# Designs tried in a protein design chat: VHH binders against q9y6x5. Part 122

Target 1, 379 residues: q9y6x5
Amino acid sequence: LPPKLLLVSFDGFRADYLKNYEFPHLQNFIKEGVLVEHVKNVFITKTFPNHYSIVTGLYEESHGIVANSMYDAVTKKHFSDSNDKDPFWWNEAVPIWVTNQLQENRSSAAAMWPGTDVPIHDTISSYFMNYNSSVSFEERLNNITMWLNNSNPPVTFATLYWEEPDASGHKYGPEDKENMSRVLKKIDDLIGDLVQRLKMLGLWENLNVIITSDHGMTQCSQDRLINLDSCIDHSYYTLIDLSPVAAILPKINRTEVYNKLKNCSPHMNVYLKEDIPNRFYYQHNDRIQPIILVADEGWTIVLNESSQKLGDHGYDNSLPSMHPFLAAHGPAFHKGYKHSTINIVDIYPMMCHILGLKPHPNNGTFGHTKCLLVDQWCI
Below, E stands for the ipSAE of ESMFold2; O stands for the ipSAE of OpenDDE; V2 stands for 0.75 times the mean of E and O plus 0.25 times the DockQ between their complexes.

## First folded at step 5 (VHH)

Design w12 (framework vhh_5j56_2; at its last look DockQ between E and O 0.08; V2 from the best seeds 0.00; counts 0 for: pae E 9.3 > 2, placed apart)
Fold by ESMFold2, look of step 5:
Structure w12 (fold): chain B 379 residues (1-379), chain A 127 residues (1-127)
Amino acid sequence: as target 1 above (379 residues)
Amino acid sequence: QVQLVESGGGLVQPGGSLRLSCVASGFTFSGSDYYAIGWFRQAPGKEREGLSSISGSSGGYTEYSDSVKGRFTISRDNAKNTVYLQMNSLKPEDTAVYYCAAGEYVRGSSYFTYDYWGQGTQVTVSS
């Protein structure tokens, strides 16, 4: 029987939610499997970039999905969360579902993971759902389990994406304990349903399951706004992305735009592209604009004072508030093991190992995840 | 096509009560965490102000602005695909056109977008 893997993402699941809220079903899952308490994600800590980093093992500069909003000056193409279907944006890397299904006698399935409804290198997931936020978790799970159990050639790699707790984190902020408790309880119930469904269908014993997320969430406030219009006339630049990492394409001399912005707020760092800190691995791609603005945690870059975010992400990836977790269960994984930290790019080579795939060149380190796996020796 | 229709506006004396209704068509908001209906108002010469919202989730997550918290209550009737705003202890300062709007979470976005708006219903509070 070929090894099988289901990769599940609950968007915006901050690592410390696990200690601050009750998750009876997720805790049972962890008890019989493994937990990585903190996953250090990639900068910028946004949804599309980090989901693509999980499945490619690459930093954003290397896979080319560098933000949720991008502009390419040569082709004049725009990318956004509502305009994401052009393969041009995705073709700088090969995600694991493409590699998997190009092997003889293997298929891949996807329920709405970013990029899985796009033909990447002329290859689309063998079974997939077009993105539609109205489709219930139950329907996504039913399709995934049907494909895992009934497909020829067999589905050996599957993905499942869910929009919570990210949506509620933005809406309420992570510090709203009452609302987030209700949201997180519902997510734990969904995890319980997932496990129960896999057991009922006879998949549980031989399927490896990873439950993870792309980023966390930090609290925002009306008292923490950076008004960009107060510092620079909008006619001097094109705004490609706004907050908390603004992407600035100068219309005039770049140094002049930089000088107008550098003292705009003590709560914002302004970088020329060549001065972006090396630890971000966020420099070597033409989609990264000549100037970026990086707000401090909990600060919001705005054009005017008319709106306020309650929760956000995208900040410096060293911030614990930006870190998700990873839990896993299945024949490849130890039982009852806890691990402190991995990098999000380490997930890809681990998944390739589990599936018997040769990984493409990537930024992950297999050694960081060896202790999670039963077939690896760990000191 | 998504459509929202407000009703229940009118003239009321200070201290009185009024219930606004917002009937949605073209989508069902119940059972989805990603749909919300919000109430807004705009008084003459003022900018549009957000008042309250309720999500489509089974928990029915509600929010209120400080200007109406404790006086206004948002609720829903899923069988009728309708959201209500119960307005109590009305003041002359509550005089405005009241709008409902529907929004959804956009994946990777930092907020709900309210893309569908009703026609508005006039509320007048005068003695």
Scores: ipSAE 0.011, ipTM 0.375, lowest interface PAE 9.3, mean pLDDT 89
Fold by OpenDDE, look of step 5:
Structure w12 (fold): chain B 379 residues (1-379), chain A 127 residues (1-127)
Amino acid sequence: as target 1 above (379 residues)
Amino acid sequence: QVQLVESGGGLVQPGGSLRLSCVASGFTFSGSDYYAIGWFRQAPGKEREGLSSISGSSGGYTEYSDSVKGRFTISRDNAKNTVYLQMNSLKPEDTAVYYCAAGEYVRGSSYFTYDYWGQGTQVTVSS
């Protein structure tokens, strides 16, 4: 039987949650599998970009999903959570579910993973759910596992997406121990449900399962705000994305806009597009705006006075608070093995290896994950 | 770029009425299920309090806090991209700075996060 892989994302699951909270089900999952304690995600550390990096192995400048909110100056198109269905935005890369499905006697399934309900390169998953936040995890899980079990051609790659603990992290802040304990308990229970469902269907022993996330969450405060209106008149620019990385489209001379912003706050770095640090791999795409503002960890860029968010993400991808984790279980993975760090783009070549797929050119390094795999030599 | 401008505040007698307006620019509020506009207030020495919200959905889902339910009504004019707060039966305890905020739907939840705020308008209820 061809290898099967289920990729699960719990949005905004900060890596150190594993150290600070109890996860009986997830720990059991890890005990029988592998753990990568920290995954260095891609800049900007947002949902759509990082989820697409996981499944393409590309930095954001390469796959073209450079933010949750994007603007293309040539076509005048906008991208957002409510407007993400245009293949124009996704077609700069080939995600793994497309690659998989184009293989003989294979199909892909998806439950609300970003981009999976869009035809990319004229290909959409054989089985997918249109994104609907109101659909329960149980229903998503039931569909995914049904497809994994009963489809023809067989589903050999599936994705499952869940919006927590990101939503709650934004609402409560990651330092709210009381509320986040409740939220994370629920997440662990969902993992328990996942495992139980797989066992019930007889999939557990033969299915490779990766549980990961796209980013972490940092604590925000009303005391740490950067008000752009204090630095520049709103008539001088269009804001394409706001915080913690603002994308600025000047309406006047770019240099003038830059000069007005460069000293706006000691807690914000201002970059011309060509001066964006190379380590971000966030420069070589037309969808990146002429000026970007990057707030320091825990600082919020605002218009006017305040934000109600108590947690946020999107910051420098070198910050531990932005890092998710990766756990995996299945015949491809060792048992009881822990690894310190990988890059999020490394997941793609690993998944390709597991599935026997030829990877598209990517930025991942298979050598970073090979020690997780039973068929690879590792000392 | 999103901008919010409040108007309509002022001094009123107890039992009086005011209608606040919030003009939104930089985005089309109506027709977007992922946006909401809310009214908040903050009195001196008190925390900011949410009063009412209206979604950009076609149905215009509305919410009210218990403190204003039955007295305040939120509405919108799509053509003007404006949200209103009709405040009736005003009480001295309603004295505060009133803020309009625009928020986006937190993906995966029913929670809105308000990222854009107006400058506020003073409402004073006094005899």
Scores: ipSAE 0.048, ipTM 0.382, lowest interface PAE 3.4, mean pLDDT 93
ESMFold2 (binder alone), look of step 5: mean pLDDT 79; pTM 0.803

Design w2 (framework vhh_5j56_2; at its last look DockQ between E and O 0.48; V2 from the best seeds 0.00; counts 0 for: pae E 5.8 > 2, unsure alone 63.2 < 65)
Fold by ESMFold2, look of step 5:
Structure w2 (fold): chain B 379 residues (1-379), chain A 127 residues (1-127)
Amino acid sequence: as target 1 above (379 residues)
Amino acid sequence: QVQLVESGGGLVQPGGSLRLSCVASGFTFDTRDYYAIGWFRQAPGKEREGLSSISSGDSGYTSYSDSVKGRFTISRDNAKNTVYLQMNSLKPEDTAVYYCAAGEYIRGSSYFTYDYWGQGTQVTVSS
């Protein structure tokens, strides 16, 4: 009778979408469970780093997935959104599905959560789907529910990932109410389908479900561009990542590159690695490059011409536009409780508690989430 | 090998309508390897601009640029492996070569990337 947990991410779901758009199915989910209105995520506010922070409880400098694009100078290895399967990148931490399935009589299942199709510490999720954006939400849900209901040893931890509203947020921008209303209504329908499927399969009463996201989205514009080619010749550096946090590996003297960039735009902060603000917890990993450029909210760093994107994320994690939400329902959670804020790294020790797992060393604080849980004293 | 072929262009007077077709070969529009099909245009001396897209799979999400919203409609017919752009209330500024493109968003990307392009079809709206 081990406790069971399904962790669901809708990528790029900004916290204030909940108050600015209609979510009848998600609101019913919240009424019978808990809501955390704002989750303060980790810097940089990108997809791969924040999904790994959720499942490890670690800051990016500590788990080693420091961006969606990375370079390691010693091994000459490259990481990208289309080149993410080398265990080398993931092995600086132990994600919760690995810890879970190594317990006696337990398995883990995954439908496309970042890293779940990679053998991490020689251990891959017991049941998983290889990442493929063309696979429908329905098929992902069918596999997850089949594994939760029919596996031996039983699946006690499962993940489910969906690309929206992130994809549409990039294309339209979060301020396009007409298009985002249509996108978000479809997502609410998917949440309704999820709950209905769990009820029909007899899983709803004894399964803990967390619905959350990795980051938000801010509005961009062709009027808010920072052109790097106007400030520095591209032959002086290797570009590891571009926007809104550029990762710069100098090819010439580092001070020379810094000096060419520091006055490039009043809408961009230029940091030597040792000068990155301590509050970012983004310094102590070799994958963080010697110079980073951090654009102001809504500004886009480009080389010479911009793509037609209207929304982006990756900015300072203190910005409310970068923050997702968290909702949860199940036997471990109170009913009808709302909580103001937690840190995204707090989710990991909470999940370990729910599953009866010993957490690895991490940056989360269990006390921040105690008020969500029925078995804890809140004060 | 993926190929996209546009057709249905021509000459129309202002206020008129045209329907463009994009026939795909070497892949299908169902739940396979593709996320979205988009329509783009390029007028002489202008940069190429995105107009509309439709996602793969049962979701079928559509999007439109502000310049064509309410006048253009994207649709698909999976049996014919074809995507359509219905263009109504055409204006002289809609004169351009129209392109069909295919690609996908993947997790961790900042935007949609269109990797496969058709040859284009000319649309002329005479003033």
Scores: ipSAE 0.078, ipTM 0.563, lowest interface PAE 5.8, mean pLDDT 89
Fold by OpenDDE, look of step 5:
Structure w2 (fold): chain B 379 residues (1-379), chain A 127 residues (1-127)
Amino acid sequence: as target 1 above (379 residues)
Amino acid sequence: QVQLVESGGGLVQPGGSLRLSCVASGFTFDTRDYYAIGWFRQAPGKEREGLSSISSGDSGYTSYSDSVKGRFTISRDNAKNTVYLQMNSLKPEDTAVYYCAAGEYIRGSSYFTYDYWGQGTQVTVSS
């Protein structure tokens, strides 16, 4: 039988939550599997970009999902969470579920993972759910497990997405112990439900399961605001994305716009596109705007308004607060093994290996995950 | 479109109590926790301040600012689609225009904001 893999994402699960809160079910999952304590995600540290990096192994400049909000100057198209269905945005890469499904005697399934309800390269998962935030985890889990168990051709790769603890992180801030404890307990319970469901269906022993996230969360405050209106008039630019990384499309001379912004705040770096640090791998795409603003950790870029959120993400991907974790269980993985860190793009070649797929060119390094796998030599 | 209407404001003596109401339209509280209603206030010459919030889902998650914790209580009536703010032990410093706001978490936004606001109701605490 071909190997099977379920990829689960809990949005905005900050890596150090594992150290600061209790996760009985997740810890049991880890005990019987593997843990990567920190996953260095891609810049910018946002939902759509990082989820697509996980399943493509590419940096954002390469797969073309460079933000949750994008603008293409040639086609005049816009991308957003409410407008993400145009294959134009996704077709610069081939996600793993497409690769998998194009193989003989295999199919893919998806429960609301970003991009899975869009035909990419004229291919959509055989089984998928249109995104709807109102759908319960239970319903998503039921569909995924049904497809894993009863499909023909068999589902060999499946994705499952859940919006927490990101939503609550934004609302309460990651430092709110009381509220985040409740939220994270619920997440742990969902993991318990997942494991129990898989056991009940007889899938647990033969299914590889990865539980991960796209990014972390940092504490924000009303005392840490950067007001762009204090530095530049709205008539001089179009805002494509706002905080904590603003994408600026100048309406006047780019240099003039840059000069108005470069000293706007000591807590914000301003880059011309060509001067974006190489370490971000965030330069070589036309969808990246001519000027980007990057706020320091915990600072919020605002217009002439007050921010009401207490947590945010999207900051420098080197910040620990931005990092998610990765846990895995199944025949492909060791038991009781912990690893310090990998890059988020490393997940793709690992998944390809597990599934016996030839990976598309990618930025991941298979060597970084070898120690997680039972069939590989760990030096 | 979501609309919010506050009521219940007025003049009260120090130590007194008021109950504010926020009636929401285009919004239901029988969903999951991805919707929230919050109470805010703005005093003359001061910035708007968040006071309390309640989720839309079964969890009933609530939050309070330190300035009102122990004195104010947020609650909801799903059948009436109304959120309440019970304000006890009122102080002159609580004098402000009080607003209710509604927000929704959207996947991919990575941003929770209160997008809908009521017109506000005046609360005056004075002897």
Scores: ipSAE 0.151, ipTM 0.584, lowest interface PAE 2.4, mean pLDDT 93
ESMFold2 (binder alone), look of step 5: mean pLDDT 80; pTM 0.809

Design w3 (framework vhh_5j56_2; at its last look DockQ between E and O 0.11; V2 from the best seeds 0.00; counts 0 for: pae E 12.2 > 2, placed apart)
Fold by ESMFold2, look of step 5:
Structure w3 (fold): chain B 379 residues (1-379), chain A 127 residues (1-127)
Amino acid sequence: as target 1 above (379 residues)
Amino acid sequence: QVQLVESGGGLVQPGGSLRLSCVASGFTFSGSDYYAIGWFRQAPGKEREGLSSISGSSGGYTSYSDSVKGRFTISRDNAKNTVYLQMNSLKPEDTAVYYCAAGSYIRGSSYFTYDYWGQGTQVTVSS
């Protein structure tokens, strides 16, 4: 009976939504399992980097997915959410589903977690769905559960990704209580459906389930814009990524570009790569551009004077608004335990422990998660 | 790969009606990669004006600008991957090129934008 784990992400699920909205199904899941109230994610606090950090235990500079938009000057390759299939981008690390399915008598299944439809180190998830945002949560869950029940060799690690509440958080902003209440209620209903499906299929008591997210969401405003075109001619640089962390590749002398930008706004920090704060662990990869611009919380970097009232993420990872939560249930986990915080890179060594896998070298600390696990001494 | 094609434009008398169609290909609209399809228009020398939108989500939520509210109706036919704009009580000031556009919040996107545009269809309202 090998141990089994299902890893679920609801994208953009800010930790304090749990305090500020009602989640009867998620709260029942937590009551019978564990909660980590805040997960400190990695900088930058974007979707692709943080999902890969969860499954590799590595900081972005070490796993190579350093943003949702990247450029590699040596190969002249570009990465985006519509151009993410080249293994080149992913091959600087080994994600847990690859390690898992290479074990004897094990396979892995995936419903749209970033990277699971890419052959990383010539290895793609044993069962997977190609990314398509139009596929319902129900269909994703149906495929995952059928693979968990009916595969040879058995699926021991499965992952499931859902785009909400991130999509609605961008659309409405986290402070729109009316719309976000409706969105979050629908997500709680999906969690109820998940638990009910697992119970109906006889999986609930013996499957370990982690429900987590990659980042939070902060409120944006038309009153909080940083206009780059006011500070620098667009012809002096190539823009690799825009907001809230802009990635700037100078076309002219980089000191000249830096000097034009450094006093552009009091609400934006401008870093030469070598001056990026050490606490970000965001320096030692060629995909990190020579200059980055980091907007203050709730500020938006734009190229013109127009604005949108949106929610956004990608800000400093010390901000509570950027932090997700983690909840878990299953035979590996205590019942009714709450923990204040872990680092997002700590999830990987915990998952490896649950699955009996030898972790690759990583930045996580198993000791940070030991109080969640029944086989560990917490004191 | 993603394409939007408008049709149904033409000449109509004041007070008349037209029905515009927007056929989408390269994606499925309902529950799709694209959250909303909108109708826009542009008269010569004027800025583009948003008229109406319909979401791809279950429920199909609609919106209308004040300039067309009560006269225009947006709808969709999911089986044909088509969005319609029924235009009633047309006025000379409705004369413009009409565009449909699609946009979404996708994973990793910070902004909703209309990324895909049709070529436009001319509507002329004249006596």
Scores: ipSAE 0.000, ipTM 0.242, lowest interface PAE 12.2, mean pLDDT 88
Fold by OpenDDE, look of step 5:
Structure w3 (fold): chain B 379 residues (1-379), chain A 127 residues (1-127)
Amino acid sequence: as target 1 above (379 residues)
Amino acid sequence: QVQLVESGGGLVQPGGSLRLSCVASGFTFSGSDYYAIGWFRQAPGKEREGLSSISGSSGGYTSYSDSVKGRFTISRDNAKNTVYLQMNSLKPEDTAVYYCAAGSYIRGSSYFTYDYWGQGTQVTVSS
């Protein structure tokens, strides 16, 4: 049978949740497969950018989804989670489902993974669900598994996206043991449902399944706020994105704006675009604004007073709290193998390998995932 | 750049009425199903309390806390990008700083988070 791959994302699943909470179903999944304990994601550590990095193997500056909120100064277009369907934003890269879709006798399926309901390079997944947050995991799972089982051409690559535990992480904060235990138990149950569904349909033994996430979550507090209004007048800039990485579009001289912000808080780094640290790979794109502000872990950039978020993400991608995990099961993967860390961009070349696809140029390193794969040599 | 400016607060006697206004700039929340504007208040020594919200959807979904239901009414003027809170039958317990906030759905969730806040306006209900 041709290789098949299901890529599942639970948004905002911090890697160390696996150490601090119980996941009977996920642990069983891992026991029969592989685990990467920490996945270093891309800066900024937000949903749209990182999900697109997973499926393109590119840093944000390269695939062009540089934030959940973007502005293009040339076209005057805006991007947001409620306005994400313009191919203009996605066409700077080719996601794996498009690559797969264009192959002979193959099709792709998607359940609400970012970008999957948009024609990218004039190609859209043969089977997809328009994003609708009200659709249950069960319905998404049912559609995905139906397509995996009964499609012609056969679905060989599928994506499944779920919004938790991100939403709850924002609401409760990752350190709320009581609420997060409840939330994470539900996530584990959903994983159980996924596995059960696959077994029921006879897909489990032959389907490669990756369960991962785009980012983690850090604890925020009302005691850790950075008020920009105390540093600069609103009339001097346009805010394209707010926290924890603010994107600043100056309305006056950039240097003046920078000078007003550079000492705004000891808990915030201010960068001119050309001075953004190279390690972020967050510079070489026109969609990155002239000035970015990067709050320290757990600090929130606000206008006026405060945010109600008790958890947030988007911080420095070197922070462990920002890191998700990756687990996988299937014919392509070893059983009972654990790996310490990979880069999130490494997932793409691995998936391409599993599916027998020629990868587009990417920033991933296939060598980083070789030990996960049964057909590769691992030292 | 999102800015919210409250107005309309002041001193009123018990049983009186006030109408608060929240002018939003920097974004048009109306017409978007993913945004909402809410009214909050905070009294001295108490936690901030959500009072009412109105979505940016065409339908204008509204919600009210039990503490203000039947007395307060939230509305919006799309042309002015303004949200109002009509407060009737005011009580001394309604004394607080009232805040307007703009928020959005956390992706994939029905949970709203408010990221932008006004400066607040003082409402004092006293005889």
Scores: ipSAE 0.100, ipTM 0.506, lowest interface PAE 2.1, mean pLDDT 93
ESMFold2 (binder alone), look of step 5: mean pLDDT 80; pTM 0.815

